# Designs tried in a protein design chat: VHH binders against RING finger and SPRY domain-containing protein 1 (RSPRY1). Part 9

Target 1, 184 residues: RING finger and SPRY domain-containing protein 1 (RSPRY1), of Homo sapiens (Human) (q96dx4r300to483)
Amino acid sequence: LFLKEGRQLTYEKVNLSSIRAMLNSNDVSEYLKISPHGLEARCDASSFESVRCTFCVDAGVWYYEVTVVTSGVMQIGWATRDSKFLNHEGYGIGDDEYSCAYDGCRQLIWYNARSKPHIHPCWKEGDTVGFLLDLNEKQMIFFLNGNQLPPEKQVFSSTVSGFFAAASFMSYQQCEFNFGAKPF
Short names: E, the ipSAE of ESMFold2; O, the ipSAE of OpenDDE; V2, 0.75 times the mean of E and O plus 0.25 times the DockQ between their complexes.

## First folded at step 3 (VHH; framework vhh_8emy_2)

Design e6 (from e06 with A110K; at its last read DockQ between E and O 0.92; V2 from the best seeds 0.82)
Fold by OpenDDE, last read:
Structure e6 (fold): chain B 184 residues (1-184), chain A 124 residues (1-124)
Amino acid sequence: as target 1 above (184 residues)
Amino acid sequence: QVQLQESGGGLVQPGSSLRLSCAASGFTFSNYAMHWVRQAPGKGPEWVSSISDSGGSTNYATSVKGRFSISRDNPSKTLYLQMNSLRPEDSAVYYCARVEYDTYYGPSWKFDYRGQGTQVTVSS
């Protein structure tokens, strides 16, 4: 979702019908499985698998949602092209200065391989996680079922644009992405 | 120094129950979410269950949901895993695990601290 400045951001009423972002099968770790429609990812490997979406955010405010299919260890958020996805070494989004990730299983926020706890309960199967990127305010905001966390701003000390929706998965984890194909 | 020590494993038949314990020391136990992970021979680590710092929130892998129950006693600094209706595929070394906050110990999917583990073998 691209929103103009001055509009109140409500993910519940955003029309993203024109956005056709999807998981990028050409920018994915070796063993991560992407659905044919490019909106679902599943990890059947023992490695930490990652993927970025097809759309690069260079300006404005963007939002997407993820439905938790399995409630295990996943790191979901935003990453630039400079973020390193080393699946065999266990590097995913949030493990460098060019990415930031929400972890609902371990109740953590990840940035530059550092974690901090957040106040959300553990995510459950069927939960919706929201991801807001505001390049004007230089902040990322995470939501769980509509509940907002404090903004994350650290990543903007290293980069201010060129973000992709991205996710990393531990073994047997799966989630579904909504980049606007369905109403939020 | 952070220490985690698992116990309670053993050899049991399918359908049986075990209760694992983890004794924690060297940190403020009640300030940290705690986790159970397991590793079977020839397989990579698998997340099993998590519990919030206060114990108010719990989470389970799909493979153990409805059979396993995680709990904690903060005053005694002990983490538990009640395992019911055990299956052969539950056979593994079980580890109590914790993530370190605001520090770098490598890739984020790893748990920074774990004990020596306790062996669980389910076989007829």
Scores: ipSAE 0.864, ipTM 0.934, lowest interface PAE 0.6, mean pLDDT 91
Fold by ESMFold2, fold request of step 22:
Structure e6 (fold): chain B 184 residues (1-184), chain A 124 residues (1-124)
Amino acid sequence: as target 1 above (184 residues)
Amino acid sequence: QVQLQESGGGLVQPGSSLRLSCAASGFTFSNYAMHWVRQAPGKGPEWVSSISDSGGSTNYATSVKGRFSISRDNPSKTLYLQMNSLRPEDSAVYYCARVEYDTYYGPSWKFDYRGQGTQVTVSS
């Protein structure tokens, strides 16, 4: 793989930049607020609220970004349809074998309700978080302002395709998704 | 056995400052990011602030940013929260917490609390 002018790896593909996806108002937990354009979400409930996007990734390489609007606890990443939202019990993305999530507040990667630390600093308001899913190599890669972490592969022991961009929000948390409508 | 003990709370007037402390034992304190979480009567837990294992990066809830400062002293295994310009809505029991790595102890939304917390009450 070749770096573009030393900025980032060449995981960004044409198919990633052309995908028109949005947050799915029909695949969302009870109290999550989704903007009219479908790209911004906010939780004001005390429960752990979750959403999947409208596009199912079954093959290839896909990339999306999130702008951190509030710097608190959000778990953002990838989930299949088998991942369950249990909002009042606090289960969200990264809490089962069908999802994997980046947590920039607590500096954790979540899988199967277990955490491991990552080397990124705590995210700040205005930060850009990147999410790459490579179904050819069976890996997920997370970026903070272009700085990538080692690939995550654990979720592929339980599932191999059918992923959606997904996120879970603690109270008062908010972020904005970019599925390619804005330049990366 | 993991222990976290909060202290430094009290009854103060609006605009006052308080400094909370959290004494940690029973684990390698310097390996863990640490967090402050607060709970007001009749409400669910609210995340307040987090600090990396080294102390090199921090973040804050929107409601406290610019007023609260989290810090840690790894040699003494102590976490701090400096609270300035206190408001009545900051009244709560404050807990320090960690998230244990590679261990199931409940949904990811939960923090690993061990202490009784310290009460902060801000009233005229």
Scores: ipSAE 0.713, ipTM 0.869, lowest interface PAE 1.4, mean pLDDT 87
ESMFold2, look of step 3: ipSAE 0.337; ipTM 0.685
ESMFold2 (binder alone), look of step 3: mean pLDDT 80; pTM 0.817
OpenDDE, look of step 3: ipSAE 0.741; ipTM 0.883
ESMFold2, look of step 4: ipSAE 0.447; ipTM 0.745
ESMFold2 (binder alone), look of step 4: mean pLDDT 80; pTM 0.814
OpenDDE, look of step 4: ipSAE 0.020; ipTM 0.326
ESMFold2, fold request of step 22: ipSAE 0.688, 0.694; ipTM 0.850, 0.858
ESMFold2 (binder alone), fold request of step 22: mean pLDDT 81, 80, 81; pTM 0.828, 0.816, 0.828
OpenDDE, fold request of step 22: ipSAE 0.856, 0.812, 0.653; ipTM 0.931, 0.911, 0.852
ESMFold2, last read: ipSAE 0.676, 0.703, 0.653; ipTM 0.853, 0.863, 0.848
ESMFold2 (binder alone), last read: mean pLDDT 81, 81, 81; pTM 0.829, 0.822, 0.830
OpenDDE, last read: ipSAE 0.043, 0.114; ipTM 0.442, 0.582

## First folded at step 4 (VHH; framework vhh_8emy_2)

Design e10 (from e6 with F111Y; at its last look DockQ between E and O 0.03; V2 from the best seeds 0.00; counts 0 for: pae E 6.6 > 2, placed apart)
Fold by ESMFold2, look of step 4:
Structure e10 (fold): chain B 184 residues (1-184), chain A 124 residues (1-124)
Amino acid sequence: as target 1 above (184 residues)
Amino acid sequence: QVQLQESGGGLVQPGSSLRLSCAASGFTFSNYAMHWVRQAPGKGPEWVSSISDSGGSTNYATSVKGRFSISRDNPSKTLYLQMNSLRPEDSAVYYCARVEYDTYYGPSWKYDYRGQGTQVTVSS
C-alpha cells in the first residue's frame, strides 16, 4: 500500500506483489492505453483521457509518486468515484468538485474546472511528482522532486473521503505510477 | 483583454525551417509562462513546447526535441518557435497560449489557445 505519513514517521512497507494497487482498466476513459503491469498510462487519442487506480483511500495519510515520462499537459491528483470522465468534452481530473489535480506543464492546480498558479518549475522528463492525501487534516499536498507546495483543501468542501489516485492526459502524454512497490 | 496573434506558418518541403511568432498584448507578458500547442486535422491538441516567464527554462515534446527551439523577447512581448528539419508529421495549426487564471466554468484544456493559429504544412 501507500506509505503512511504523520507526525510520527513510523513506516510499514507493504509488499505490493500481494496487493493489486494499479491503474484500473475498468475505471478508465475509452481511449487511454494502460501498460500490462498497470502502472503506466499513455494517451494517443484526440480526447482528454482519464483513469483512477484500483485502491480507494478512506482514512489516514497516503502518498504515491508519478514519474514524468513526457513533459506535456497532464492533470494528476486525487478523485472520488463521483468524478466523471467527460473525455470528448475536455473534462478531466480537477475539472469537477470531486477532484483536485496538479498540472506541471502549465504550472497549475485544478479544482472544479478552475485553476490557480503554483510555484514549481515546469516538470521535465524523469521528474518525480509526489501526491499526499491527509484525511486527518483534510488536505492534499503536491511535491516536485521533494519540494512541497502549500496544502490544498478546497476539494474537502464537497467530499471528505473515498479518494483514488487519478490522472488525465492530453494527446501523446505518458507517465508511470508508483503506489509503493518502489521506495519513495 | 488578452490578445495573441500567431504568424510565420506556410507550406514548405520536408527538411525546411520555419520561424513562428506570437505577438502578445492585453496582459503583462513577462509574468506568464508561454506555450506552443499544435493540432492536426482529426487529431487532439498536442503540446509542443513551454518557456518560463523569464525565458530561463524550456521544455519540449519528445517528437520535436532537438529540432524545435522556443524563445521569447519580453520587451517586445513576442514568443517564438524556431522549427528546423520539418517533417510531414509536423503539419498542423500552431497556437501560442497563456493559461487563463480568472474564474472560468468549462473544460480546462480548451484554453491553451488564444489566437486563430498559424498553419504549417509540410508536403513533398
Scores: ipSAE 0.078, ipTM 0.498, lowest interface PAE 6.6, mean pLDDT 80
Fold by OpenDDE, look of step 4:
Structure e10 (fold): chain B 184 residues (1-184), chain A 124 residues (1-124)
Amino acid sequence: as target 1 above (184 residues)
Amino acid sequence: QVQLQESGGGLVQPGSSLRLSCAASGFTFSNYAMHWVRQAPGKGPEWVSSISDSGGSTNYATSVKGRFSISRDNPSKTLYLQMNSLRPEDSAVYYCARVEYDTYYGPSWKYDYRGQGTQVTVSS
């Protein structure tokens, strides 16, 4: 639905061919499992586990996608280095002022430990979630199977650069990341 | 009570234009951001456009950017959606929706009210 002929998409201007971003095994909470290729994460613990990717966005427009493997509670989006992962206290991406996350299970957007509803249906296995970060316009845009939400701008009142793709997982949740290795 | 009533939909040819209206009542219209959302058969709701309470800020889904224009008239409590260069994929029921800011639970907003919708069908 997202890629239609005759429509210019913002992420079409983004050259991702050289990006080798992956989940950072050195910037991950204690019990989160990351695949050998660094593109899949799974939580086998009872704690709320988090991870950031290896690539820091300081300027420009960036886009990545996540394939939902399990349809439980996850908070996926963008976080700076100032975001703190408190896995034993249930804090993850979107629970501080330096991160913002999409939750397709509870149909919420998270920022600074506050949530607001979005109109997307609950995500299901096989769904694709898109994450656009535009530092020029100071906005984050979330997509579900190409369906766009209103831009999120609140996080930029706290920080304007230094964002990583990031995700937090409840127990037994899993998703796969695409940072450009496959065509979007 | 809060009421929203959409109008202006219809059956049109591709490339044509429509102007939707939403009449609001039962609340201070100028205090709320307003949105247009649409839903086609078998599909989930799709965000189309939003406008701030004062009308100073507007946003559009990529699928409609450059073709649709949202506006509002606060004195008459009316929301508008000008739809140009319509395409078959624009066919849906269009709803106007109020977004309420939650002052008790922090910087949160929700779609708390919408109308019955107006049908837009774009077909040759």
Scores: ipSAE 0.233, ipTM 0.652, lowest interface PAE 2.0, mean pLDDT 88
ESMFold2 (binder alone), look of step 4: mean pLDDT 81; pTM 0.824

Design e11 (from e6 with S108D; at its last look DockQ between E and O 0.09; V2 from the best seeds 0.00; counts 0 for: pae E 8.2 > 2, placed apart)
Fold by ESMFold2, look of step 4:
Structure e11 (fold): chain B 184 residues (1-184), chain A 124 residues (1-124)
Amino acid sequence: as target 1 above (184 residues)
Amino acid sequence: QVQLQESGGGLVQPGSSLRLSCAASGFTFSNYAMHWVRQAPGKGPEWVSSISDSGGSTNYATSVKGRFSISRDNPSKTLYLQMNSLRPEDSAVYYCARVEYDTYYGPDWKFDYRGQGTQVTVSS
């Protein structure tokens, strides 16, 4: 369950408990390992490995969380289908105009392969990172343990809908996604 | 005023080791991820390594992974880079760096807060 305020189903009005949001093993770069339940990912390669989730959001306000398992470099956020995984070049989510990502290790927000610092402290194992997508106001909001950053809006100059939760992982990095199966 | 001061560089033979230090002042050191970057003459800065604010997570450029080790001592506000098995390709000025807030930079690493650097020269 993505919902924090309001909700939107991509295909039809269905019971959301029947649509399990998870990491998409068919929309993933070559070497990323995804857990059997589809909610945890780990990179075992030296390349920068990426994945999108199964659920495309086209309208409304959506929210998911990640539990930090390892506190190293990950770029986690939102990407459309047009975002390309260039894992051998070190490009992941936030590294093109179709994606925006939060990096809690380096204290950076990534968009279009450019970065800016953010005010959150570096994430630590056990931290909860929140990811809000507001398609009404055209903004993305990142949270660390409930503490909000200013909205990010630049990605909406390139695209306005069709976003997936997405993440990229440096070697041996790991996190666990909560798309709503657990309470926020 | 943020201040960073690198030391520990020198002229060494291939295969040698060096340990670089970075003394930090003017900010709460333990609240920031820290980085080593290096710059050879006529080239842009190259990211070398990063360490989280607590020191619990480290990351390395592919060119130095397995040879370099980043560490920090938060009580003394000091960042370190242990460089083993040095190669001529490692010759550069090494800077410790902290990320500047509130602006986007290009795909290259850009840190407005860095020291004067320390020269590492590895001769054949």
Scores: ipSAE 0.014, ipTM 0.372, lowest interface PAE 8.2, mean pLDDT 80
Fold by OpenDDE, look of step 4:
Structure e11 (fold): chain B 184 residues (1-184), chain A 124 residues (1-124)
Amino acid sequence: as target 1 above (184 residues)
Amino acid sequence: QVQLQESGGGLVQPGSSLRLSCAASGFTFSNYAMHWVRQAPGKGPEWVSSISDSGGSTNYATSVKGRFSISRDNPSKTLYLQMNSLRPEDSAVYYCARVEYDTYYGPDWKFDYRGQGTQVTVSS
């Protein structure tokens, strides 16, 4: 979801609709629940559960959105195959050098187990978070309801390709993914 | 103590220009990337622009790209924002902000350092 007036995207982006990307039920933490259509995830466990999508981005500019269903702690963004999910130890997306995540609850960006604050207000139910991966410019850009944050570039010091849309969920958190099935 | 003080705001006509300044003190200015953010009444804070510690890299929100220019003078510890082709939607309080990267925040969230802001109003 982007505000068209004054906030028109200038990036040449590609969505994932043509490739039928979805959450990968075969690349998911033990207790994370994925919807039958593969576009929604919910954590009913006390552990920090993670999932990657089915499509690996090796080149170009890619974009997807997430609708916040619950407003608790989630870390959503991009991760490579080298990113390890340690759900029982509380490690998820952004907690290693091969992933970067947006946290709208704690208002943080996560990379390599370190955080920095961002200026977005806490996300709330119904909000749309946008995730842009630009491998040409080696940057990730996060949006909240079309409001842009500064590009994140640190992750590209560790890896420059092979990214998946990915998310980690605290207990009782839920969100819906749009990889292009619906218009952005 | 970290201090940031913005100046240069005012009331201007659409299409006009303004130059904002931010005076920094209380820290090694040249070691930190600096940002401009703005907040309009009834809206959340919006990122405007950022500049690396050395000034070698700059970034802009899509809404201001091509119109705004961020710069810095590390010896004088001053951050600038040149705003051209101003529009009514640019009206907001503009803040200079320092972001501390790669830090651990305990259970309590710590906000970025920012100044008191300077009001920019674009109106015919």
Scores: ipSAE 0.405, ipTM 0.756, lowest interface PAE 1.3, mean pLDDT 89
ESMFold2 (binder alone), look of step 4: mean pLDDT 80; pTM 0.816

Design e7 (from e6 with G56D T103S; at its last fold request DockQ between E and O 0.80; V2 from the best seeds 0.80)
Fold by ESMFold2, fold request of step 22:
Structure e7 (fold): chain B 184 residues (1-184), chain A 124 residues (1-124)
Amino acid sequence: as target 1 above (184 residues)
Amino acid sequence: QVQLQESGGGLVQPGSSLRLSCAASGFTFSNYAMHWVRQAPGKGPEWVSSISDSGDSTNYATSVKGRFSISRDNPSKTLYLQMNSLRPEDSAVYYCARVEYDSYYGPSWKFDYRGQGTQVTVSS
């Protein structure tokens, strides 16, 4: 969830012993497969399958990472509970005003059902993607293998807090989340 | 208006090669990442491969990695898919696609198809 102490920039640390961070099997679309430990997700359905994590972020600076297991279309980022994920209609994270997502396959940032290109290369199997939410500066920052994109701020015109890590998956796509149990 | 026209499909034996082409018009081709998507009878669309706007970065579905190669020629507004070592499982209609930027797109799961595709049939 949080950046390692001793980096050039330091971020607020929250006691993880009081929060069990994982993918929420009660906040997931019909066909998404979630691992027993709650940190890996895979879609084998033809629909666009989505999930939110168990923790709600209301203040401070938060960070999580995802390991790309398959390099196809996934949209990963931050969403409030007001985001609606409509799997059979193809709506996922980034398709409403309450969520913003990084797409490393198609090289896009999604917000409010609109896309814009980003400058990262296509992600590859084994890549690490970082997701920073700064509720003090009201910005979201995406990283590919430590390389930062410009901050995203558009979602904060519609909402200012109450975010969950979230992801949406096309057929055959899989990734592994790290909310801080492993060192970043 | 945006137009995409696929060609180069055919009926081939397993192990054969084909090269698909996609002619693009009605948009600034060099500003868009491009994608190949395929659809077999009775199945939903399957993402196959993507290439960055400049052509410097590519990626492939696990099922085709090492056998297919995506490329583009921006001056001629043409996208290609070189398909080697074809298997019966590769039989499908192949579409080239883009994702329109900035405008309300609706469901992000979709690709922006405009052609009829090109049929690839690998005899079992």
Scores: ipSAE 0.747, ipTM 0.880, lowest interface PAE 1.2, mean pLDDT 88
Fold by OpenDDE, fold request of step 22:
Structure e7 (fold): chain B 184 residues (1-184), chain A 124 residues (1-124)
Amino acid sequence: as target 1 above (184 residues)
Amino acid sequence: QVQLQESGGGLVQPGSSLRLSCAASGFTFSNYAMHWVRQAPGKGPEWVSSISDSGDSTNYATSVKGRFSISRDNPSKTLYLQMNSLRPEDSAVYYCARVEYDSYYGPSWKFDYRGQGTQVTVSS
């Protein structure tokens, strides 16, 4: 495991590099564009587009990062197979009880279609967002450039396993995913 | 009840400037981040800009960065959008928008409240 200097290590982290996790082109909404390597997503449509990754987390502690390419409205985090992404109706990750998402543009956390403000400033282009899933402690932790938010635990009242890295994008938004291919 | 009322739109030439205002009432304005969104004919809604509750953090769509500036005056409960170097592609109805915390009001791009909007037309 390779870590970037200066980044906080709050929990034991397991990345997805050994299993070649990537965005799942077979589990994506209609108009979202995924790069050939499966590590970048871009929304050119006017709908709210979503995608899950290829790897299902059923146990342990997992971590991935996202680089903000555009700083607009995106909801990024974790979702199970039971989460429903309805792109034309504007439903994405965080809009049901089976997903939870970080929104750095509007400074919100989304769960079960409800939002709450977080203390991070608005994310900027080039920022790194970290996503920690701890199934042992039943918590999700979000990071912005290494700064940690309080754990999110509500989603575990509905589900305790089977999470995918997932993201929803408004129009003209783009981000890059790192599941361990590059050092964190 | 939550009310948002936009003003300041108009017809201007490319390269011109406009300043939009949004008068807010019916809620504690200083406790909420505020947003501008726009919608052009035949297109879906587009996020334009956001500002934190205190005004210390701002964000802009790539298409307007360097040209638009969002600000707020919490005592007067007013949100502003300074638009400089306007382009034809900026033509749209501009809405002041707010998300409802800890409540579900449907998707609508998660902006639960908005005004009637103000028309901005940029044309030579």
Scores: ipSAE 0.849, ipTM 0.928, lowest interface PAE 0.6, mean pLDDT 92
ESMFold2, look of step 4: ipSAE 0.609; ipTM 0.821
ESMFold2 (binder alone), look of step 4: mean pLDDT 80; pTM 0.810
OpenDDE, look of step 4: ipSAE 0.028; ipTM 0.367
ESMFold2, fold request of step 22: ipSAE 0.651, 0.736; ipTM 0.847, 0.877
ESMFold2 (binder alone), fold request of step 22: mean pLDDT 81, 80, 81; pTM 0.816, 0.824, 0.821
OpenDDE, fold request of step 22: ipSAE 0.486, 0.423; ipTM 0.800, 0.763

Design e8 (from e6 with K110R; at its last look DockQ between E and O 0.13; V2 from the best seeds 0.00; counts 0 for: pae O 2.9 > 2, placed apart)
Fold by OpenDDE, look of step 4:
Structure e8 (fold): chain B 184 residues (1-184), chain A 124 residues (1-124)
Amino acid sequence: as target 1 above (184 residues)
Amino acid sequence: QVQLQESGGGLVQPGSSLRLSCAASGFTFSNYAMHWVRQAPGKGPEWVSSISDSGGSTNYATSVKGRFSISRDNPSKTLYLQMNSLRPEDSAVYYCARVEYDTYYGPSWRFDYRGQGTQVTVSS
């Protein structure tokens, strides 16, 4: 899968606008604040809060974007229902084998509670992070302002479907999600 | 027992330099990536820098890039942070931290272990 700079995709984009995916207020940690339109999340708590979106990806290729509102620690990516980040057991996205997350602050990729560095610079306020899930190729690809990282494939050793867009937030962090409501 | 102990902090003038050290014990230091994080009064924790287990890869927060340099000496199990061109906004308690498993518990840090911290104050 080849993606051009500037968030241009060489494959047919899946239009999620018809699905109206949003952050799931019913699948969110206790102290995370979600905007009324369901596309923005903010953590005002001292805890690491998480949320999954309303749409489950079971097949195909899916893409969404996040606009960085604050440049602190967040872990954003994909998680299945088996991820444990909503039950106060000490997990966020990427802390189990059923999720994988991009961290633009610490410049890390998280999977199974372990991190590895990536080559993207630290994200800044206003940056756009892209999240591609390709269930056909069993890979996740992260983008920063259209620049892609090598695909992540580890998560597919434990699960191959049933992914939700998901995010975990450190204190006072905020981001906006685009699940297709706006052109990518 | 995993232990991390920071040192080297102090009161310095803007534009000055400091070198922080972190002594690690109780684990195989060379097998872990290490991080520096900081927290200023009234502010949330801020990630500063990271270095891979071998030292071959380093990352920096945008706020410190070009001014700070992270390094490590695996034989002595020591992590370093060279801080140049210090600014008042760099004032904080600096912690060295190990990341293996993220936890939800404790302060809003996602690190396995961190030290007690060393105070860095940059003031005229």
Scores: ipSAE 0.033, ipTM 0.472, lowest interface PAE 2.9, mean pLDDT 86
Fold by ESMFold2, look of step 4:
Structure e8 (fold): chain B 184 residues (1-184), chain A 124 residues (1-124)
Amino acid sequence: as target 1 above (184 residues)
Amino acid sequence: QVQLQESGGGLVQPGSSLRLSCAASGFTFSNYAMHWVRQAPGKGPEWVSSISDSGGSTNYATSVKGRFSISRDNPSKTLYLQMNSLRPEDSAVYYCARVEYDTYYGPSWRFDYRGQGTQVTVSS
């Protein structure tokens, strides 16, 4: 339980064990490197590499955070199983109707391969990015260091549940996920 | 109409320096963060550096930190990249980019290049 904007919010944490709430090495594009604990990913290839996490969100309100390790182009957010990784073609999370992503380098929100600007500054190494999925109100909310953006709703015109935390990485980009094992 | 024109590339030896310039027109340059991106043939784009609209905040790819310096001169609408201690792996076409909203469509890894870029080739 946390309180935001003077209102009480609740959220459901994913299972916090290291083997249950992590990046899915079986649901990843060909060249993405995933750390042994499953919470950190790095691309060292020239392609646009993507991953989904191990947990599927079907109901309720869910939240996770990412620490920005490198401040280049990454697209981080939520995707269903129908979202496709097309690494050599440059399609990642936010490039189809089944995914929505925050891009802190270019200051964009991506949905269906179309971008719109957001008001956050460019992210920096060490920044914390938050990702809220509300399946009751059918909205996604992105945070930079606790500062929220307006809700995103367009992905719910194409799909209503079955979301995974997901990310795509340009060459040499790296971040670390927190699905709740560390306090938010 | 947004226009960006890159210049200052060339064929150089390892360890050399180059200064890239990007002349901007058709928009209020001082309102936008700017980026340098490089791309080798047959490879995806690689983000190099970013600078805030005021110039007060800069970010660099790990591979270029300590060697490259991004700067801007808002009165002259010019973005710069000072490239020191060049290595063969820095060889690429360098593009400057600004964020384009509501008009970008396609694979999201691509930047919206407005110019021809400038070729940097560092001989081994």
Scores: ipSAE 0.631, ipTM 0.828, lowest interface PAE 1.7, mean pLDDT 86
ESMFold2 (binder alone), look of step 4: mean pLDDT 81; pTM 0.823

